# Ledger of designs, part 32: VHH binders against Extracellular exo-alpha-(1->5)-L-arabinofuranosidase ArbA (arbA)

Target 1, 316 residues: Extracellular exo-alpha-(1->5)-L-arabinofuranosidase ArbA (arbA), of Cellvibrio japonicus (p95470)
Amino acid sequence: KQVDVHDPVMTREGDTWYLFSTGPGITIYSSKDRVNWRYSDRAFGTEPTWAKRVSPSFDGHLWAPDIYQHKGLFYLYYSVSAFGKNTSAIGVTVNKTLNPASPDYRWEDKGIVIESVPQRDLWNAIDPAIIADDHGQVWMSFGSFWGGLKLFKLNDDLTRPAEPQEWHSIAKLERSVLMDDSQAGSAQIEAPFILRKGDYYYLFASWGLCCRKGDSTYHLVVGRSKQVTGPYLDKTGRDMNQGGGSLLIKGNKRWVGLGHNSAYTWDGKDYLVLHAYEAADNYLQKLKILNLHWDGEGWPQVDEKELDSYISQRLK
Key: E = the ipSAE of ESMFold2; O = the ipSAE of OpenDDE; V2 = 0.75 times the mean of E and O plus 0.25 times the DockQ between their complexes.

## First folded at step 23 (VHH; framework vhh_sonelokimab_d1)

Design b3 (from x4 with S52Y; at its last look DockQ between E and O 0.50; V2 from the best seeds 0.00; counts 0 for: pae E 8.3 > 2)
Fold by ESMFold2, look of step 23:
Structure b3 (fold): chain B 316 residues (1-316), chain A 123 residues (1-123)
Amino acid sequence: as target 1 above (316 residues)
Amino acid sequence: DVQLVESGGGLVQPGGSLRLSCAASGFTFSYYVVGWFRQAPGKEREFIGAIYGSGESIFYAVSVKGRFTISRDNSKNTLYLQMNSLRPEDTAVYYCAADQYWGKHSWGDSDYWGQGTLVTVSS
């Protein structure tokens, strides 16, 4: 059966690929070929000690990782939250290697990067994704529901916002003015990911609701900008801060919803990594690694028929 | 019918041990994340720990790490909680839960919950 993952992100070290998933302690799988996967480890053996202080309804899951390699270190960003709440924080843990057999293998938690609080913040501190700009500055995108997706400059050690702080809104959907600020609301947008390709930064975002079995509406949209800070415009020139977003891929009968993507260029080829809900297996979330192609105007394209392929195998 | 049924609760002295079981039926047990929660009188339900799939990933709350052990037997559709070095503050109703959705969404809205079994740690 295919690999059962949530919010997948992927990187490699040497000849080995590593896949990171939402779950107990952030579940880590490894592979030599991106097809055959085995359990490797988890980043945490217990919840972060600050988890219940930040999110009183914390339920034991660490969410929505991102993995970023910088100057010989692996930075694993993770989210602490509870369903339907923006009592949340993004943390970071760091390792010198992803190989559990190495004597240097040790996750060292660096604590909270940012935290959101109901009524104080109209944003939700989850779903981090890291991007470096053309000047070597490193940024974090993040967000889910509320006032949408944000981008801020990281400090030099990548563990905190830079000082002075620099924040940008990069995408949002309309939110009812009648909603209490503590409520997630109707703006179903989350999980930003930015890929640099050619002259553009491409912002991918997940629209709709994940995780509702056959009722999931989750799908992917894209916009682009020549500046990492935006504005990100869709194919028709509409700003993603104004509800813009061009459809990249949506589900089908067998795979009823999908999203929370990452995107990579490896060995001269481009990939879209995501999870999709398999109708035939009780809508369980499964890993998809899809080829990302580019049209003559520089917009990404995915062959939707690739969703119907069973291309990965979890080894026992 | 989907059912989760806890058993093994009871009265135990401080420092003692208990083993809880959760028998599952009516769904494909091996594809669910299953876990334990507890609720003490007048307190919110709290997460204890969870175990994924065939037992390859186990996660514990800090309050029970090193004292409690979670395991599962997929051939018997059963989740276990071995509780050692019990303390009076471990007194609670213990619940098992199963959740198919591994996304960013919480155990507190899990697909299935048991009715609970009472554990009392007292002299």
Scores: ipSAE 0.012, ipTM 0.476, lowest interface PAE 8.3, mean pLDDT 85
Fold by OpenDDE, look of step 23:
Structure b3 (fold): chain B 316 residues (1-316), chain A 123 residues (1-123)
Amino acid sequence: as target 1 above (316 residues)
Amino acid sequence: DVQLVESGGGLVQPGGSLRLSCAASGFTFSYYVVGWFRQAPGKEREFIGAIYGSGESIFYAVSVKGRFTISRDNSKNTLYLQMNSLRPEDTAVYYCAADQYWGKHSWGDSDYWGQGTLVTVSS
């Protein structure tokens, strides 16, 4: 059986890989080879105390985690939200280790990093992703629909925006100004993830619609910038804030709704981690780990054939 | 035929206790994540908690933590909800749900739902 995940992110502690997924309490898997995975734990045994205040219809599912290592600690960012609404917040919980067998294993929730409020904010506080720039400043990118993807500077302890606050718009699609601000709109962009590689920062984003099984239209686009704050330009030179984005990978008849990726460099090799809906399995979402390559101009590439060759195994 | 059938609901005084059961049939119960929900009149359905696998992984809503206990007996294909220290605000129709898959965004497309059982907490 394959590992079924949404919005996967991954990190390593020692010789063990850990995979984090959207779900009740954030699902955690562990692996020694990034192929065979075992259920490890959940980050939460109880919903955040503030979850229902932020999202009254919260149903136990924490969304779109990101895992970041900093000064010997693991920072797990997560989202509380509801579909079609920007009554949302990104929280963070911190652990000394990812090994549940360790006596130091304990998730300590630090609370809300940012919160979006309908009619106040033209952004949605979901889909966090963490990136450190060349100066060691840590940033969070996030967003979905509305005004698009945002980036802001984190404070030193990585739990709040830095003061004074510094925000940037890094990508967006067209949205009608006449549309009610509480509505998500038709700008189908979400799930930013930034990878530092070579001379550039690469912004990956998901376009289209997720979570609709065979009707999902997710696909990945990319742009790059020499600065973490942008502007991120696609292969044609179009700004992602102006609707730009170069197609990286799109689904096929067997695998649809590809998206919500993370990207990593491990041991000198680059990887694209994402979910895809498998047509042959009633469009159940599956983990995919693809090799990330670079062309002669420094743009990322993936081989879609690896969607068939990488088969995760969920072990009991 | 797949069925989830809740039972154990009724009228109880504040501070009282009830134990709900959800009997599953027609599918391999042990392969599913199962959970409890409730819906009060005029309110949206509320997540209560879920239990995974053989029962080693449980997740609760804050509103019921410390008062409610979820358990399951896979040999009996049954999900339980022990409700202690009941409050008037716990009055609702309680539903059980079963979902085969992890890592989803919501319970909205869960595989199976029960018909519900009414719990009324009143003096």
Scores: ipSAE 0.564, ipTM 0.834, lowest interface PAE 1.0, mean pLDDT 94
ESMFold2 (binder alone), look of step 23: mean pLDDT 80; pTM 0.818

Design b4 (from x4 with S52T; at its last look DockQ between E and O 0.67; V2 from the best seeds 0.00; counts 0 for: pae E 6.8 > 2)
Fold by OpenDDE, look of step 23:
Structure b4 (fold): chain B 316 residues (1-316), chain A 123 residues (1-123)
Amino acid sequence: as target 1 above (316 residues)
Amino acid sequence: DVQLVESGGGLVQPGGSLRLSCAASGFTFSYYVVGWFRQAPGKEREFIGAITGSGESIFYAVSVKGRFTISRDNSKNTLYLQMNSLRPEDTAVYYCAADQYWGKHSWGDSDYWGQGTLVTVSS
């Protein structure tokens, strides 16, 4: 049986890999080889106390985690939201270790990092991703639909925006100015993830629609910048804030709705981690870990054939 | 033919206990995240808790934590809700739902829903 995850992110503690997924309480898996995975834990056994205040229709799913290691601690960012609404917030919970057998294992929720409010904010506080720049400043990228993807400085504790606040728009698709601000609109962009590689920061984003089984149109695009704040340009030189984005991977009839990726460098190798819907299994979301390569111009590439060759295995 | 059928509802005194069951048929039960919801008259449907396909991950609403326990038996295709220390505000129609997906979508779009069972907590 394959590992069924949505919006996967990954990190390592010692010789053990840990995988985090959208879902009730955020499911955590562990692995020694990134192929065979075992259930480890969930980050939450109970909804955040503030969840229903932020999103009255909160339905128990914590969305789109990111895991970030900083000064010996693990920061797990997560989203509370409702589909089609920007009544949302990104929270963060912190642990000393990811090993549930450790006496130090304890998730401590630090609360809300940012909150989006309908009619006030033209952004949606979901899909957090953390990146440190070359100066050691840590940033959060986030967003979906509405005004697109945003980036802001985190404070030293990585729990709140830095003061004074510094925000940047890093990607967006066209949106009608006449559309009600509470509506997501047709700008189908979400799930930013930034990877530092070589001379550039690479912004990955998901275009299209997820969560529609065989009708999902998710696919990954990429742009790059020499600065973490942008502008991120695609292969043609078009700004991602102006609708730019170069296709990285789309999938095929067997694997559809590919997206919401993370990207990592481990032991000198680069990886793209994402979910895909498997047609042969009623479009159940599956973990995919693909090798990330770079062409002569420094653009990322993946082999679509690896969608078939990488098969995760869930062990009991 | 897919079905989710809730049972076990009824009238109970404050402080009492009830155990609800949700019998599933017509689909691969163990592949689905299943959850409990409730709706009181004049109120919105409220999430109670959910349990993943394997039964290893369980998640609760704050309002029921410590009082309600969710479990499942995949060999019987059944979801359970043990409700202890019941309160008048727990009065509602209780629904079970099954969803193969746990992406960024609403439970309202879930694959399957039961018809509900009424729980009344009153002295």
Scores: ipSAE 0.676, ipTM 0.866, lowest interface PAE 0.9, mean pLDDT 94
Fold by ESMFold2, look of step 23:
Structure b4 (fold): chain B 316 residues (1-316), chain A 123 residues (1-123)
Amino acid sequence: as target 1 above (316 residues)
Amino acid sequence: DVQLVESGGGLVQPGGSLRLSCAASGFTFSYYVVGWFRQAPGKEREFIGAITGSGESIFYAVSVKGRFTISRDNSKNTLYLQMNSLRPEDTAVYYCAADQYWGKHSWGDSDYWGQGTLVTVSS
């Protein structure tokens, strides 16, 4: 059977690949070949101590991980939220190794990185993704609905915003200024991920809605910038803060609701990692690792036929 | 139609144990993250824990960790809650729930819920 994932991100330690997924406690799988996957562990056995303060009706959901390796440590970022509200926070937990058999294996929670509050903030503190710029500064992108996608500098230990803070808007879709700030609105954008390639940073974003079986409209768009802070422009030169975004992949009749991607360069090749809902299998969300190709103008491309050719294998 | 039916509730003394079952029908049970909630009189519904479709990953609320064990048997379409070292504050109606998309939504109107089974812990 294939690997069921949502919001997949991955990294490598030694000869082993580790895949992190939204799921009870942030589910972790391991693989030697990126095709055959075995359950490894969960990052959390219980909620963070602050989860019920942020979300009084906390229902066990820890969402949208990102995994980042820095100076011999593994930083796992995660989200706590309430559906339909921007009462949310991004936390971070840290481990020295991803191998659960090691005596050094222990997730040490470092608390909240950022928190959004209705009426105070016109952004939603979920969907973290980490990028280091050409100068070694580490940034977090994040966001879902509301005022869209943001980017800010992380401090030296990667657990808080840098001081003094530096924040940028990197993408958003139009919402009415008359809309109450507590409402998510119709600006269906979330899940940023940034990849450096050649002269550009490429911002991937998810447009549409996940999690609706055949009614899911999730699809991926892209823009690029020579600076990590933007502006990110699509193929026509339109700013992603002004509704720009060039289609990367939208899915087909067999594979619906593509989104929440990550992207990596491994051994000189580029890959797009995402979930896709399989229509023939009750719209279950499946892991896809697709080749990321580049056209003559430096724009990324994926071949939708690869949705059928990459088939993960879930091992016992 | 889809059904989730809890059973095994009852009266138990503090320090005792009780095993709840949730029988599922009308959907492919192994495709779903399933979990337990409880609601005491006058209180908000409280998340207890959840287990992946494969049964490999289990997440517990702090209030029950170490005392409660969640398991599932996909061949019998059944979710279990083993409750040990019960306390009076564990008194509640216990609900099972099923969620195909563990992600950017809460357990809501489109997810499947049982009718509940009452657990009373008193002496």
Scores: ipSAE 0.538, ipTM 0.816, lowest interface PAE 2.5, mean pLDDT 89
ESMFold2 (binder alone), look of step 23: mean pLDDT 82; pTM 0.828
ESMFold2, look of step 24: ipSAE 0.073; ipTM 0.582
ESMFold2 (binder alone), look of step 24: mean pLDDT 82; pTM 0.830
OpenDDE, look of step 24: ipSAE 0.646; ipTM 0.852

Design b5 (from x4 with S52R; at its last look DockQ between E and O 0.77; V2 from the best seeds 0.00; counts 0 for: pae E 4.2 > 2)
Fold by OpenDDE, look of step 23:
Structure b5 (fold): chain B 316 residues (1-316), chain A 123 residues (1-123)
Amino acid sequence: as target 1 above (316 residues)
Amino acid sequence: DVQLVESGGGLVQPGGSLRLSCAASGFTFSYYVVGWFRQAPGKEREFIGAIRGSGESIFYAVSVKGRFTISRDNSKNTLYLQMNSLRPEDTAVYYCAADQYWGKHSWGDSDYWGQGTLVTVSS
């Protein structure tokens, strides 16, 4: 049986990889080979105490985690939201270790990093992703729909925006000014993830619609910048803030709705981690770990055939 | 023919206990994430908790933590909700739901829902 995850992110502690997924409490899997996975734990046994204040219709799902290591600690960022609404917040919980057998294992929730409020904010506080720039400054990218994807400086303890605050728009699709600000709109962009590689920062983003099983239209686009703040340009030189984005991978008849990726360099190799809906299994989302390659001009590439060759195993 | 049928509801005094059951049929119960919800008159449906797999992953709303316990018996295709220390504000119709899709969508799009069972907590 394959690992069914949504919005997967991954990190390593020692010789063990840990996988984090959207869902009640944020599901955690562990693996020694990134193929065979075992259920490890969940980050939360109970909803955050502030969840329903932020999102009154909170239904138990914590969204789109990111895991970041900093000064010997693990920072797990997560989202509380409602589908189609920007009544949302990104929180962070911190642990000394990811090994549940360790006496030091304990998730300590630090609370809300940022919160979006309808009619106040033209952004949605979901889909966090963490990146450190060449100067050691740590940033969070996030967002979906509305005004697009945003980037801001985190403070030293990685729990709040830095002061004075510094925000950037890094990608967006066209949105009608006539549309009510509370509406997500038709600008189908979300799930930023930035990878530092070579001379550039690469911004991955998901276009299309997720979470619709076989009707999902997710696909991945990419742009790059020499600065973490952008502008991120696609292969044609178009700014991602102006609707730019170069297609990286799109689903096929067997695997649809590919997206919400993370990207990593491990032991000199690059990987693209994402979910895809498997047609043969009633479009249940599955973990995919693909090799990330680079062409002669430094643009990322993946082989879609690996969607069929990589098969995760969920062990009892 | 898929069915989720809740049972065990009724009238109980504050501080009392009830155990709800949700009997599933017509689908592979063990493959689904199953959960409990409730809806009080004039209020929105509220998430109570969910359980995945064989029970290794259980998640609760803060409003019921420490009082309610969710469990399941896959061999009996049954979901349970043990409710202790009941309060008047727990009065609601309680629903069970089953969803194979573990995504970002709302439970409103879940594959299957029960008809609900009424729980009334009153002196």
Scores: ipSAE 0.557, ipTM 0.828, lowest interface PAE 1.0, mean pLDDT 94
Fold by ESMFold2, look of step 23:
Structure b5 (fold): chain B 316 residues (1-316), chain A 123 residues (1-123)
Amino acid sequence: as target 1 above (316 residues)
Amino acid sequence: DVQLVESGGGLVQPGGSLRLSCAASGFTFSYYVVGWFRQAPGKEREFIGAIRGSGESIFYAVSVKGRFTISRDNSKNTLYLQMNSLRPEDTAVYYCAADQYWGKHSWGDSDYWGQGTLVTVSS
């Protein structure tokens, strides 16, 4: 069996890798080799206390985690929402260790980081991803549909926006001004992730629709900027705030709905982490960890054949 | 033909216990997250809890934590809800549901629902 995952993010503690997935309570797996995975724990045994206030139709799913290490602590960001709505919020819970056997293992929820409200906000507060710039300032990217992807400064304890606040639009697709603000609309963009490599910050984004089995149109695009705040430009120089985005990977007949990636440099090598729906296995979403290569002009590339060659193993 | 059938509902005194079952057919049960919801008269459907296909990842709503236990038996394609320390406010129709696809969706297009079984907690 492969690892069944959605919206995967990873981090390492000591000799152990930890993988976090959307689902009830945010499911956590562990591995020594990034291929063989076992269930470890969940971050929540119950809903966040504020979940139903933010999203009245909340049904136990915590979405789109990101995991970030900072000053000896692990910050797990997560989303509360409902499908097709921007009544949403990003929360954060913190732990000193990811090892459940440690006496220090304890997730401490720190509450809401940001919240979106229909009619007040033309953005959706889900899909967090954390990036630190060269000066040590920590930023959160986020967003799904509506007015697209945003970036803001985090405060010193990484639980709230900084004061004074600093926000930037980093990517969006065209949305009709005639569309009611309560509707997600046709601007099918979400799930930002930013990787620093060389002289650039690379913004990955998911275009299309997830979560439709074989009808999923999800695929990954990329742009880059010398500033974490943008503008992020694609290979042709088009701004991602103006519909720019260069295709990174779209999938094939065997593996569809690729998206919601994270990206990492580990031990001098670069990786793209994502899920893909396997056609031959009822379109179940599987973990993929692919090599991220760079062409002579500094653009990332992925060999689609690696979708077939990386096969995770779910241990007991 | 996909089918989820709840059973085990009935009348029970406050403080009592009741065990619900949900029999599944027409799909590969072990691939699905399955869960319980309830709907009291005049109220919206309320999430109770869910359990992943392997049985190891169980999640509960705050309102039932410590009183309700979810389990599954994949060899019998059956989901269970053990309800203890029942209160009058637990009176509701209880539904089971199955969803294969986690992601940015509720128990949406790929999920299945049972018909419900009534639980009444009163003297």
Scores: ipSAE 0.334, ipTM 0.707, lowest interface PAE 4.2, mean pLDDT 88
ESMFold2 (binder alone), look of step 23: mean pLDDT 81; pTM 0.822

## First folded at step 24 (VHH; framework vhh_sonelokimab_d1)

Design ctl (from y1 with W102S K104S; at its last fold request DockQ between E and O 0.85; V2 from the best seeds 0.00; counts 0 for: pae E 3.5 > 2)
Fold by ESMFold2, look of step 24:
Structure ctl (fold): chain B 316 residues (1-316), chain A 123 residues (1-123)
Amino acid sequence: as target 1 above (316 residues)
Amino acid sequence: DVQLVESGGGLVQPGGSLRLSCAASGFTFSYYVVGWFRQAPGKEREFIGAISGSGESIFYAVSVKGRFTISRDNSKNTLYLQMNSLRPEDTAVYYCAAEQYSGSHSWGDSDYWGQGTLVTVSS
């Protein structure tokens, strides 16, 4: 059986890779080789104290994690939300180690980082992803539908926005001014992730709709900028705040609706990590780790055939 | 077809214990996250907890942590809820559920649900 995963992010501690997924309490898997995975733990054994306030129907699921190492600590960002609503919040929990067998293993929840409120905010506080710029400043990207993807400066302990606050719009799709601000709308963009490579920051984003089995239209686009704050331009020079975005990878007949990627450089090689829905297995979402290649003009490339050749294995 | 059938409900005094069972069929039980919910009269359905397919990782709602224990026996395709130190506010219909999409964003109508078993804790 393959690893079932949604919104996958990864990090390494020692000789062990850890994979984090949307699920009850944030599902964690571990691996020595990024192919063979065993179930490790959940980050939360019970709900964050504020979860039911943000999502009255909270059912254990924490969404769209990101994992970030900083000064010897592991920061796990997570989202509480409900479909179709921007009554949402991103929280953070912190651990000294990812090894559940360690006496130092303990997730310490630090509470809400940001919260979106319908009518007040034309953005949705989910899908965090962390990037440090060349000056050591740490930023959070986030967003789903509404006014698109945002980036803001984190404070020194990475648990709140910096003061004074600094916020930027980094990508969005057209949204009718006639649409009520409480509605998600037709601007199908979410799940930002930023990777620094060479002289550029590359913004990956998911366009379309996840979570519709064979009807999922989710796919990945990319733009780049010399500054973490943007503007992010696609291959034709179009700003991602103006509908720009160059296709990176779309699903195929066997692997539909892929998206919500992360991206990493390990041992001098670059990787794209994402989920894809397997048509042959009732459209269950599966882990994919694909090679990122770079063309002569510095744009990322992915061979879609690797969707068929990368097959994870869930160990007992 | 997929079926989930709860049993073990009944009347119990405050401070007492009950053990609920949920018998599963029609899918590979050990691959699925399964969980318990309850709905008290006049209230919204409440998530109680969930257990991984392997059985090694369990999530509990704050309202029941320390009093309820979730377990599973994959050889019998059965999910259990051991309820101790029962209180009148635990009175509810208890439902089991199996998550059709592992790693999805919520439990919903597309997942598999039982029809429930009534637990009444007299005051």
Scores: ipSAE 0.528, ipTM 0.808, lowest interface PAE 2.4, mean pLDDT 89
Fold by OpenDDE, fold request of step 25:
Structure ctl (fold): chain B 316 residues (1-316), chain A 123 residues (1-123)
Amino acid sequence: as target 1 above (316 residues)
Amino acid sequence: DVQLVESGGGLVQPGGSLRLSCAASGFTFSYYVVGWFRQAPGKEREFIGAISGSGESIFYAVSVKGRFTISRDNSKNTLYLQMNSLRPEDTAVYYCAAEQYSGSHSWGDSDYWGQGTLVTVSS
């Protein structure tokens, strides 16, 4: 059996890899080889106290985690939301270690980082991703639909926006200004993830629709910038804030709805981590770890064939 | 054929206790996150809690934390809900569910659901 994940992010502590997924209380798996995965833990034993205030229909599923190491601590960002609504909030919980067997293992929830409110905010506080720029300033990118993807400067303890606040729009798709602001709209963009590589910051984003089994149209696009704040330009020079984005991977008849990626450099190699729906398995979401390559112009590339060759194993 | 069957519901006084069971069949029970829900008349379905396949990790709603305990016996393919210090507002039909697609964003119709068992807390 393969490990089932949505919106996977990954880190390592020592010789152990940890995989985080959307799920009840955030699902955590561990592995020594990034192939064989064991269930490790959940980040939460109890729902955040504010979850139902933010999203009254909250059903325990915390969304789209990101894991970030900073000053010897692990920062796990997560989202509380409901489909089609921007009654959402990104929270953060912090741990000294990811090993549940350690006496130091304890998730300490620091609460809400940002919250989106219908009619007030033309953005959705979900899908956090953390990036540090060349100056050591840490940023959070996030977003889904509405006005697109946002980036803001985090404060020193990585729990709130910095003051004074600095925000940037980094990617958008078309949306009618006449549409009700509470509606997600037609801008099918979400799940930013920024990777620093070479001379650029690379912004990965998911376009299309997820979570629709065989009708999912999710796919990954990418742009790049020399500054973390943008503008992120695609291969044609089009700004992602102007609807730009270069196709990275779309999938095929066997693997649909792929996206919500993370990207990492480990031991001198680059990887793209994402989920994909397997048609042959009733579109059950699967973890995919693909090798990330770079062409002569510095654009990322992946081999679609690796969707077939990487097969995770969930161990008992 | 996948089946979840709840039992143990009934009438109980405020402050009382009740233990619900959910018998599972037709799938590899130990591989699934399973959980409890409840729905009161005129209200939306409410998440109570979920337990991992191995039973080592449990996640609770705030509304029941400290009063309700979720457990499972994989050798018996059974999920349990121990309810203590029951309150009138706990009155509802209680459902067990198994997450068909692990890592999904929500519990939904694609998941496996029981028929429910009625719990009434009243003096």
Scores: ipSAE 0.681, ipTM 0.868, lowest interface PAE 0.8, mean pLDDT 95
ESMFold2 (binder alone), look of step 24: mean pLDDT 81; pTM 0.812
OpenDDE, look of step 24: ipSAE 0.548; ipTM 0.822
ESMFold2, fold request of step 25: ipSAE 0.331, 0.372, 0.272; ipTM 0.706, 0.744, 0.663
ESMFold2 (binder alone), fold request of step 25: mean pLDDT 84, 84, 81; pTM 0.847, 0.851, 0.818
OpenDDE, fold request of step 25: ipSAE 0.649, 0.659; ipTM 0.856, 0.861

